# Ledger of designs, part 16: VHH binders against Mitochondrial Rho GTPase 3 (MIRO3)

Target 1, 175 residues: Mitochondrial Rho GTPase 3 (MIRO3), of Arabidopsis thaliana (Mouse-ear cress) (q9ma88r425to599)
Amino acid sequence: RKVVQCFVFGPKNAGKSALLNQFIGRSYDDDSNNNNGSTDEHYAVNMVKEPGVISDTDKTLVLKEVRIKDDGFMLSKEALAACDVAIFIYDSSDEYSWNRAVDMLAEVATIAKDSGYVFPCLMVAAKTDLDPFPVAIQESTRVTQDIGIDAPIPISSKLGDVSNLFRKILTAAEN
Key: E = the ipSAE of ESMFold2; O = the ipSAE of OpenDDE; V2 = 0.75 times the mean of E and O plus 0.25 times the DockQ between their complexes.

## First folded at step 8 (VHH; framework vhh_7qbe_3)

Design p6 (from n1 with S49T Q97T; at its last look DockQ between E and O 0.88; V2 from the best seeds 0.00; counts 0 for: pae E 2.002 > 2)
Fold by ESMFold2, look of step 8:
Structure p6 (fold): chain B 175 residues (1-175), chain A 120 residues (1-120)
Amino acid sequence: as target 1 above (175 residues)
Amino acid sequence: QLQLVESGGGLVQAGGSLRLSCTASGRTYAMGWFRQGPGKEREFVARITYSGGSTYYADSVKGRFTISRDNAKNTLYLQMNSLKSEDTAVYYCAASTSLYYSQHSDYDSWGKGTRVTVSS
């Protein structure tokens, strides 16, 4: 795939906007989506080199921030049709952030299954430079094992090294 | 294997209230209440997400029933207000050990039920 659409989910203040800002590229509101729904969409675009490829065929990665407010509205299945990979960012220092990310993962995975969409889901532990909430490692390990996904990918708010995350996103979307 | 135990069923007058409880023996993700009335198939009543942040109700109970959970106690609740004779049923607690929750088959653990009888 030459363009990879990555949907970025996560509760408020988990680090979604910071991730898009670090992904050097275009970051702006999608006015058509804001005018038509309750979500505030932002997205960023950049070129990312595929691992092991020596050619002028770099992939374009689009990160689309999906802001799902805590007022109880579910995503529509039509909104997910463009998704190639979904990531779920949570603040590793905040147990509420973790709990909400699990709810979002369950909602998106359920809609995808019911709609016949197939795309990988990744958990992202943000702000790993802060102290994790009590039992954070135990909880994230248990949940990811129960649902059969990889352990959360850590990113730090202070160190800025997110290139590993972008490579993992592209690897997950390889088909 | 996950065990679910309901309690709180009984006889109540129409217009009255009753609170059901369900205690789980282990970790659950989505949880819900289903019911089976006399001579009827089991039907969905309400469900709640892992964090308790999202709830969904059958139209027949919306505005009258409230689902909630207390993860510290591994307990699911159903507050039933403004009860009608049509609410007479065996009420079953159900849980998903995966994250899926939209289909009856997504609930892989079930209680034995608690009977609710609403008299006129």
Scores: ipSAE 0.463, ipTM 0.745, lowest interface PAE 2.0, mean pLDDT 80
Fold by OpenDDE, look of step 8:
Structure p6 (fold): chain B 175 residues (1-175), chain A 120 residues (1-120)
Amino acid sequence: as target 1 above (175 residues)
Amino acid sequence: QLQLVESGGGLVQAGGSLRLSCTASGRTYAMGWFRQGPGKEREFVARITYSGGSTYYADSVKGRFTISRDNAKNTLYLQMNSLKSEDTAVYYCAASTSLYYSQHSDYDSWGKGTRVTVSS
């Protein structure tokens, strides 16, 4: 059984905790209580079932939330050693969230490169149930194309539309 | 190809201030300032992320220099305060069109430089 470790990055209120909760089958509403300012890394573990694939080949996915303070992004080299795939979640309705997520992506990618780590990076556009910020599609497309990553994966925890994300994460980790 | 044009250099007295600007011909991600003094190697001065949310400075300029950017204008700035004779150099604007920004080689676009001379 292969375990895939996915590091979850994103600015505050990007929906990181909501994603983790949803991954383990917790309701969206449960996210409000866990914002305890604790620097503790939150993680969620679950099996991802692929349609048409025999159950014996199911992979275990670990989502590890990396909490970053808004005023400073400090990630140690050692912290990334176990990362198989990194996702960067942002609120698709908030331009600031998008900008911060891009910054985080750059920082993580740079650290990884400098450290000799290689893992895929995915952008995740969360809260798609909300109206996108005016230049969201244009900016996201342009930036992802420029930096050579896939277009952001849209999700809505509120609507329960996250099923495709986990499969994509696993697929990315395998490539 | 992305073009960077620096401006704002000149002669200033020690303790004085100067503001450099760098205008990019297109979209950039991480941007930075480098400088090369007389008889010295080019050295890092400051860098700023895409959105401007994070900045980093060389120890020699920390607390005196401030890097900022206006993405709407495709312009990078370097506010230099409390200038010293040691700050005399040609200052170069650099931009990355990739995710990376930590190494000199990560910057794939460079300006021609603007000269800053600090007199004692």
Scores: ipSAE 0.703, ipTM 0.865, lowest interface PAE 0.8, mean pLDDT 89
ESMFold2 (binder alone), look of step 8: mean pLDDT 82; pTM 0.840

## First folded at step 9 (VHH; framework vhh_7qbe_3)

Design q1 (from p4 with G26E Q97R; at its last look DockQ between E and O 0.52; V2 from the best seeds 0.00; counts 0 for: pae E 2.2 > 2)
Fold by OpenDDE, look of step 9:
Structure q1 (fold): chain B 175 residues (1-175), chain A 120 residues (1-120)
Amino acid sequence: as target 1 above (175 residues)
Amino acid sequence: QLQLVESGGGLVQAGGSLRLSCTASERTYAMGWFRQGPGKEREFVARISYSGGSTYYADSVKGRFTISRDNAKNTLYLQMNSLKSEDTAVYYCAASRSLYYSQPSDYDSWGKGTRVTVSS
């Protein structure tokens, strides 16, 4: 049984907690979801089934939310050793959120590299039910292309549209 | 191709201040300042994130130098205070279009440099 550890990064209000809740089947409208923001360590574990593949070996995906304080990362360099894939989630309607997410991506990737760790990184554009910030598409495409990562994966926890994200996370971890 | 043009270098007395500027032909991602002193290897000075929200400094300049950027003007700055003779170097502006921005090799665009000379 293969366990994939996905570290979830993103600025405040980017939808990290919502994503985790959705991953474990909790509804976005569930009032209980609002209380999960207070835990220092937030993680979600679920099995991801590959469509059309009857495999006895279901892959377990662990989403671990990483909180970054304004003064730096809470994660030690050693902690990144456990990361198989990192996602950076941002509010697609908020330019500030995008900017912070890109900053986090660069910082985490740099720390990892300097520590001898390599893992794939994915951008996740959350809250697509809202209007995108101006030039969002152009900017996100340009940035991801230039830095050599895939285009941001659009999702909306509110709309329940996260169908491809988890599969893409697993695929990335396998490459 | 991205063009970086440094300015602001010159001769200054120890304890003095200079402000360097680097103008980019287009908006860049993470940016940084490097310097190369006489007979020395190029060394990291400071870096700034894509948004400008995160900065990092070499220990040798921490507390004295401030890196900043104006994205609307595509300009990077280095405010250098309390300059020392050891700060004498050619200062290079660099831009990273990769995931990384801590090492010189992480940067794919470089300016021609501006000379800073600190006299005793």
Scores: ipSAE 0.672, ipTM 0.846, lowest interface PAE 0.8, mean pLDDT 88
Fold by ESMFold2, look of step 9:
Structure q1 (fold): chain B 175 residues (1-175), chain A 120 residues (1-120)
Amino acid sequence: as target 1 above (175 residues)
Amino acid sequence: QLQLVESGGGLVQAGGSLRLSCTASERTYAMGWFRQGPGKEREFVARISYSGGSTYYADSVKGRFTISRDNAKNTLYLQMNSLKSEDTAVYYCAASRSLYYSQPSDYDSWGKGTRVTVSS
């Protein structure tokens, strides 16, 4: 049985905690005993059933919420050592949320490159049940093409949207 | 092709202020300022993320210099306050067409520079 470590980035109120709550796992604050001003981290653990033939193989997915202060603290390379896949969630109705997610992606990708770590990075457009901010589709298309990643994966409060995201995370991590 | 043009350099007395500008000919992502003083290697001064939301400064300029950008005008700024003789250098604008920005090699376009001379 495989275990996949997915780091969840994104600005405040983008939907990180809601995603972990929907995953319905054990939220455990491993950094709660450390008051040094590091990111306050939460995680959720659950099994994701692979749809298919009668005999499915389950996989364990760990979603680790990573909160980086909005003032741009650099993430250490040691923090990324366990990452199998990184996702960057933004509120699709809020241009500030998009801008911060792009900046966070750049910070994490730069640290990973400088450290020799290679893992896939995915953008996740949350709250798609709300109206997107002006030029959202144009901006996300242009930026993702320029930096060479897939277009953002949409999610909303509908059940099917989040299940598809979890499967895409597992697929990305396997390659 | 991406072109970067600095302006705003000049002569100023110690304790004074100066604002540098850098105009890019097309969209850029990470941008930064570097400088090269007399007899020294080119060194990092400040960098700014694509959105302008994250800024980083060399220790020697923290609290005195402020980097900013206006993406609608493709323009990068460096506000330099409380200038010291040690700030005398040619200041270079640098840009990256990728997201990477930690090393000088991540910046694939450079301006010709603008000279700042701090006297007294």
Scores: ipSAE 0.399, ipTM 0.700, lowest interface PAE 2.2, mean pLDDT 80
ESMFold2 (binder alone), look of step 9: mean pLDDT 83; pTM 0.853

Design q2 (from p4 with Y29W; at its last look DockQ between E and O 0.85; V2 from the best seeds 0.00; counts 0 for: pae E 2.8 > 2)
Fold by ESMFold2, look of step 9:
Structure q2 (fold): chain B 175 residues (1-175), chain A 120 residues (1-120)
Amino acid sequence: as target 1 above (175 residues)
Amino acid sequence: QLQLVESGGGLVQAGGSLRLSCTASGRTWAMGWFRQGPGKEREFVARISYSGGSTYYADSVKGRFTISRDNAKNTLYLQMNSLKSEDTAVYYCAASQSLYYSQPSDYDSWGKGTRVTVSS
């Protein structure tokens, strides 16, 4: 049995907290932990199951939200040793959000390489039910191909979409 | 291969200002400026992230130099204010065609340099 630690990066308002709430079954506006204006780390834990089968191979997925200060990450290099998968969430309707997520990906990947840590990185396109910024799909496909990662995984307000994301995270952690 | 062409170097009096430009032949990720003074090793000056949202400066230039980029023109800039004699160097534009940018070896494309001489 395996516990997978997924670090969740992304610019403000991209949907990090909403994803964690969806993972544990809360609405986005239902506040059981107040993180407004806080720099505290937040996490969510749940078991991820294959449809139609329950087995001892079910996995526990931990999503850890990482907050970003203007002058860098709140996360130390040593804390990245626990990371099994990093995801970078951006608002697909906002070009600034995309640009910032790419910058965060580069920063985390550079720290990981310099520190000797190895884990997959995934881009997550949030709010795909809104209009994307112009040329968003073509640009994101080209950039992810150039840097050698999979095309961004789309998520929307639909609950089924986020369940597929969690399974893809676990698949990445195994490979 | 990606080509980088610097311009804007020249002679300037101490306390003066100069703006360097670097035009790339194609898309780049992180970009930076390095310099090599007479009889010295090449040293980092400033770097800027892919989107321009993150900038980093050597302590010797903080508050005096400003790095920026215009991705529509594939151009990197260095605004140099309050110049000092120790800023005299050949300034090199560098670009990474990968994610990585923390080491000089992460920059796989380099310009030929533009000379900056600060008098007095």
Scores: ipSAE 0.350, ipTM 0.680, lowest interface PAE 2.8, mean pLDDT 79
Fold by OpenDDE, look of step 9:
Structure q2 (fold): chain B 175 residues (1-175), chain A 120 residues (1-120)
Amino acid sequence: as target 1 above (175 residues)
Amino acid sequence: QLQLVESGGGLVQAGGSLRLSCTASGRTWAMGWFRQGPGKEREFVARISYSGGSTYYADSVKGRFTISRDNAKNTLYLQMNSLKSEDTAVYYCAASQSLYYSQPSDYDSWGKGTRVTVSS
């Protein structure tokens, strides 16, 4: 069994915690645990089943939330060594969230490059149940085009539409 | 290729202030200021993220210089306060079209520079 480490980046209220909860089968309505402002590293572990694949080949995916302070990105170089895939989640209805996520992407990518680490990066457009900010599509297209990454993956934790994301994360890690 | 045009350089007395501008011909990702003093190598001064939400400064200018940008105008600024003779240099605007911005080589567009001279 191969374990894939996915680092989850994103600004505050981007839906990181919600994503982790969904990954482990916790319903969105279980709001009680979302407020755990605990400084503790949040992680979620689950197996991702691939359709048509024998169960013994199932991969374990670890989602690790990385907390970034608003005033600065304090990610140690050493920490990134364990990253197989990085996802950058943003609230698709909030332009600030998008901008911050893009900044984080740049920071993480730069640190990784400078440290000699290579891992795929994915953008995740969360809260698609809300109206997108007007420039979202254009900006997302531009970013992905310029960076050579896939278009942002749309998800809604509220609607429970996250199944495709985990598969894409694993696929990215394999490439 | 993206064109960058710096302006605002000039002669200023020590302790004075100057504001540099850099106008880009198009949208840019991370942007930054570099400078090259007489007989010195080009050095990093400040950088700003795509959104403008993150700024970084060389230790030598921290607290004195402020980098900002107006994306609507495709313009980068450098407010320089409390200028010192050591700040005398040609200041270059740089822009990255990629995610990377830590090394000079990460910037794929450069201005021609604007000269700043700080007199004692």
Scores: ipSAE 0.721, ipTM 0.869, lowest interface PAE 0.7, mean pLDDT 89
ESMFold2 (binder alone), look of step 9: mean pLDDT 83; pTM 0.850

Design q3 (from p4 with Y101W; at its last look DockQ between E and O 0.82; V2 from the best seeds 0.00; counts 0 for: pae E 2.3 > 2)
Fold by OpenDDE, look of step 9:
Structure q3 (fold): chain B 175 residues (1-175), chain A 120 residues (1-120)
Amino acid sequence: as target 1 above (175 residues)
Amino acid sequence: QLQLVESGGGLVQAGGSLRLSCTASGRTYAMGWFRQGPGKEREFVARISYSGGSTYYADSVKGRFTISRDNAKNTLYLQMNSLKSEDTAVYYCAASQSLYWSQPSDYDSWGKGTRVTVSS
């Protein structure tokens, strides 16, 4: 069994915790545990089943939320060594969230590169149940195209539409 | 290719201030200022993220220089205060079209530079 480590980045209120909860089968309404302001590293572990693939080949995906302080990216270089894939989640209805996520992407990717680490990066457009900010589609497409990454993956934790994301994460890690 | 045009350079007395501008022909991602003094290698001055939310400065200019950007105007700024003779250099605007923005080589567009001379 191969374990894939996915680091989850994103600004505050981007839906990171919601994503993790969904990954482990917790309903969105179970808000009670979202307040764990605990400085503790939040992670979620689950198996992702691939259609048509024998159960023995199922991969374990670990989602690890990485908290970045607003004032600076204090991610240790050593921590990135364990990253197989990084996702950057943003609120698709909030331009600030998008902007911050792109900044984080650049920071993480740059740190990784400078440290000799290479892993795929994915953008995740969360909260698609909300109206997107007006330039969201155009801007997101343009940015991802220009920087050579895939278009943002749309998800809605509220609507439970996250199934495709985990598969894409695993696929990215394999490439 | 993206065109960058610097302006605002000139002669200023030590302790004075100057504001540089860099206008891009299009939208840019990470941007930065570099400078090359006489007989010196090009060195990093400041960089700013896509949204402007993150800024980094060389130690030599920290607290004196402020980098900012106006994305609506495709313009980068460098406010230089408390200028020193050591700040004399040609200042170059640079833009990255990739995720990377830490090294000079990460920047694929460069301006022609604007000369800043600080007199004693």
Scores: ipSAE 0.796, ipTM 0.909, lowest interface PAE 0.6, mean pLDDT 89
Fold by ESMFold2, look of step 9:
Structure q3 (fold): chain B 175 residues (1-175), chain A 120 residues (1-120)
Amino acid sequence: as target 1 above (175 residues)
Amino acid sequence: QLQLVESGGGLVQAGGSLRLSCTASGRTYAMGWFRQGPGKEREFVARISYSGGSTYYADSVKGRFTISRDNAKNTLYLQMNSLKSEDTAVYYCAASQSLYWSQPSDYDSWGKGTRVTVSS
């Protein structure tokens, strides 16, 4: 598995652009939750080195930001053919962001199942440097447990390194 | 397990409106409405995502029916406008304990149904 295609879903201002910028090595942008979305496709490509891995086994990770034009999905089954792993980013301080991410997960998972595609799905809780919305931890724990995926992976661009997320993405793609 | 109770069915003249309700006994994720007309197989009508933000309708009802939900009340709704004689059926509420919702087999809980009769 030399190239891993990771599709990045999530509502506007959830932190998708900030994640892609950190993947390339850019500084965190404090106003990343202010109208930084787009209807155009956005990609970030980098190599991810694993501990003890020799250079000819390094993996290239492609993060494809999925942007939608309205509140309905425009994603076709053909678009998912390239997906190796899907992540669903939400703003952990915003209940609307959580609700929308769950809906996106359901849509993508259903299209994948109906099309015969099998790839892991991960939830990513962004902006954990802010207070979570009421019941966020209990709700996200219950939903992820019910649907059989791992608890959301927390990230914060203000407080730390997101490289652990990239390793988890690659590990999920392996399994 | 999960129980679903429909209400709001009845007799209505063509062109009229009805609002169906379905109350669930517990947490649900995807939900939908199906119907079975006289001598016909059960068919999809409408479905709605966990948060209510995504909806899908059968072509025969698109623009006339509106599905919605209130998760605080564990209740699913179907607003049926501009009713036609071919809308006559038993309407069933369905729910999934998982996120899948495109096929009837994805729904693991079903109500007993509520009868809608549209007279010419």
Scores: ipSAE 0.400, ipTM 0.709, lowest interface PAE 2.3, mean pLDDT 79
ESMFold2 (binder alone), look of step 9: mean pLDDT 83; pTM 0.842

Design q4 (from p4 with L99F; at its last look DockQ between E and O 0.69; V2 from the best seeds 0.00; counts 0 for: pae E 2.4 > 2)
Fold by ESMFold2, look of step 9:
Structure q4 (fold): chain B 175 residues (1-175), chain A 120 residues (1-120)
Amino acid sequence: as target 1 above (175 residues)
Amino acid sequence: QLQLVESGGGLVQAGGSLRLSCTASGRTYAMGWFRQGPGKEREFVARISYSGGSTYYADSVKGRFTISRDNAKNTLYLQMNSLKSEDTAVYYCAASQSFYYSQPSDYDSWGKGTRVTVSS
């Protein structure tokens, strides 16, 4: 069985913990409500079946929530060594959330490049049931084209329909 | 063709302050300040991420200089406090359109510079 390590980045309140809770497997408590600015790690594990595949080969997906401090704390090279795919979640209704996700993507991509690690990066537009911030489509299209990644994958604030995201993560990890 | 124009340089007494500005003609990602003192090679001063949330400073200026940006105005700033004679240099604005910012080659657009002179 393949095991895919997916690191989950994004600013506070973008939906990282909600995504992990929906992806039920194993979860550790996150006590960030007691310490602002602390870096805490949280993960969830489950099996994912690919649509259109009749074989009994399941894939194991591990989602690891990573919190980077807003004041520029750099993620260590050692922390990224296990990453197979990175996702960057932002609140599609909040331009600040988008801007911070772009910063995190640039930071992680720069560390990976400098360290010789190669893994795909995906943007995830959360809370798509809310109105997007002004120019959201133009911004995300322009930035993703500039950096050579796919358009953001949408998910709603009701995360019951996220199975497509998990399958896209697995597909990206194989390429 | 991204253009960067610095301003705000001048003559200031040691211990004084200056604020440099750099206006970009268009979209930028990472931005930074470099400087070149008399008879010296160009050196890194500070850099800032796209949103302004991540900053990094050379040890020689840490705690005295503050980098910031206003993306609505396409403008980068450097607040320089507690200036020393060693800060005398031409200060250059730099921008990265390649998204990366850890190497000098990641900065592909440069201003013409603004002179800062710190006197006793």
Scores: ipSAE 0.357, ipTM 0.665, lowest interface PAE 2.4, mean pLDDT 80
Fold by OpenDDE, look of step 9:
Structure q4 (fold): chain B 175 residues (1-175), chain A 120 residues (1-120)
Amino acid sequence: as target 1 above (175 residues)
Amino acid sequence: QLQLVESGGGLVQAGGSLRLSCTASGRTYAMGWFRQGPGKEREFVARISYSGGSTYYADSVKGRFTISRDNAKNTLYLQMNSLKSEDTAVYYCAASQSFYYSQPSDYDSWGKGTRVTVSS
């Protein structure tokens, strides 16, 4: 069984915790879990099943939330060594969230490059149940094109629309 | 190719202040200032993230220099306070069209530079 390590980056309120909870089968509506912003669980582990694939080939996906302070990004080289894929989550309704996520991507990518680490990066547009900020589509398209990555993957934890993300994460890690 | 134009350089006395500007012909991601003193290699001064939320400084200028940007104006700034003779250099604006910014080679656009001379 292959374990894939996915590092989850994003600004505050981008939906990182919600994503992790959903990954392990916790519903968004479980008010008890939403208030537990304090649940220090910085990682979630689950099996991702692929349709039509034999169960013995199922991969274990580990989502590890990386906490970044608002005033700075401090990530060690060593910390990225275990990263198979990095996702950058932002609130699609908040331009600040997008901007911060892009900054994080830049920093992580730079550190990785300098360290000789190669892993795919994915942008994740969260909270798609909310109205997008006005230039969201244009900006996201432009930025992802410029840096040579795929367009942001839209998700909504509130709507439970996250199933495709995990598969895409695994696919990215395999390429 | 993106054009960068620096301005604001000049002669200033030690302890004085100067503000540099760099105007880009278009949108940029990471931006930074570099400088090259007489007989020295080009060195990093400061960088700023796309959103402006993250700034980094060389140790030699930390606490004295402030980098900022106005994305609406496609302009980068460098406020230089408490200038020293050692700060004498040609200052270059640099911009990255990628998400790499740690090395000079990561910047794909460079200005022609503006000269800053600090007299004792």
Scores: ipSAE 0.716, ipTM 0.864, lowest interface PAE 0.7, mean pLDDT 89
ESMFold2 (binder alone), look of step 9: mean pLDDT 84; pTM 0.854

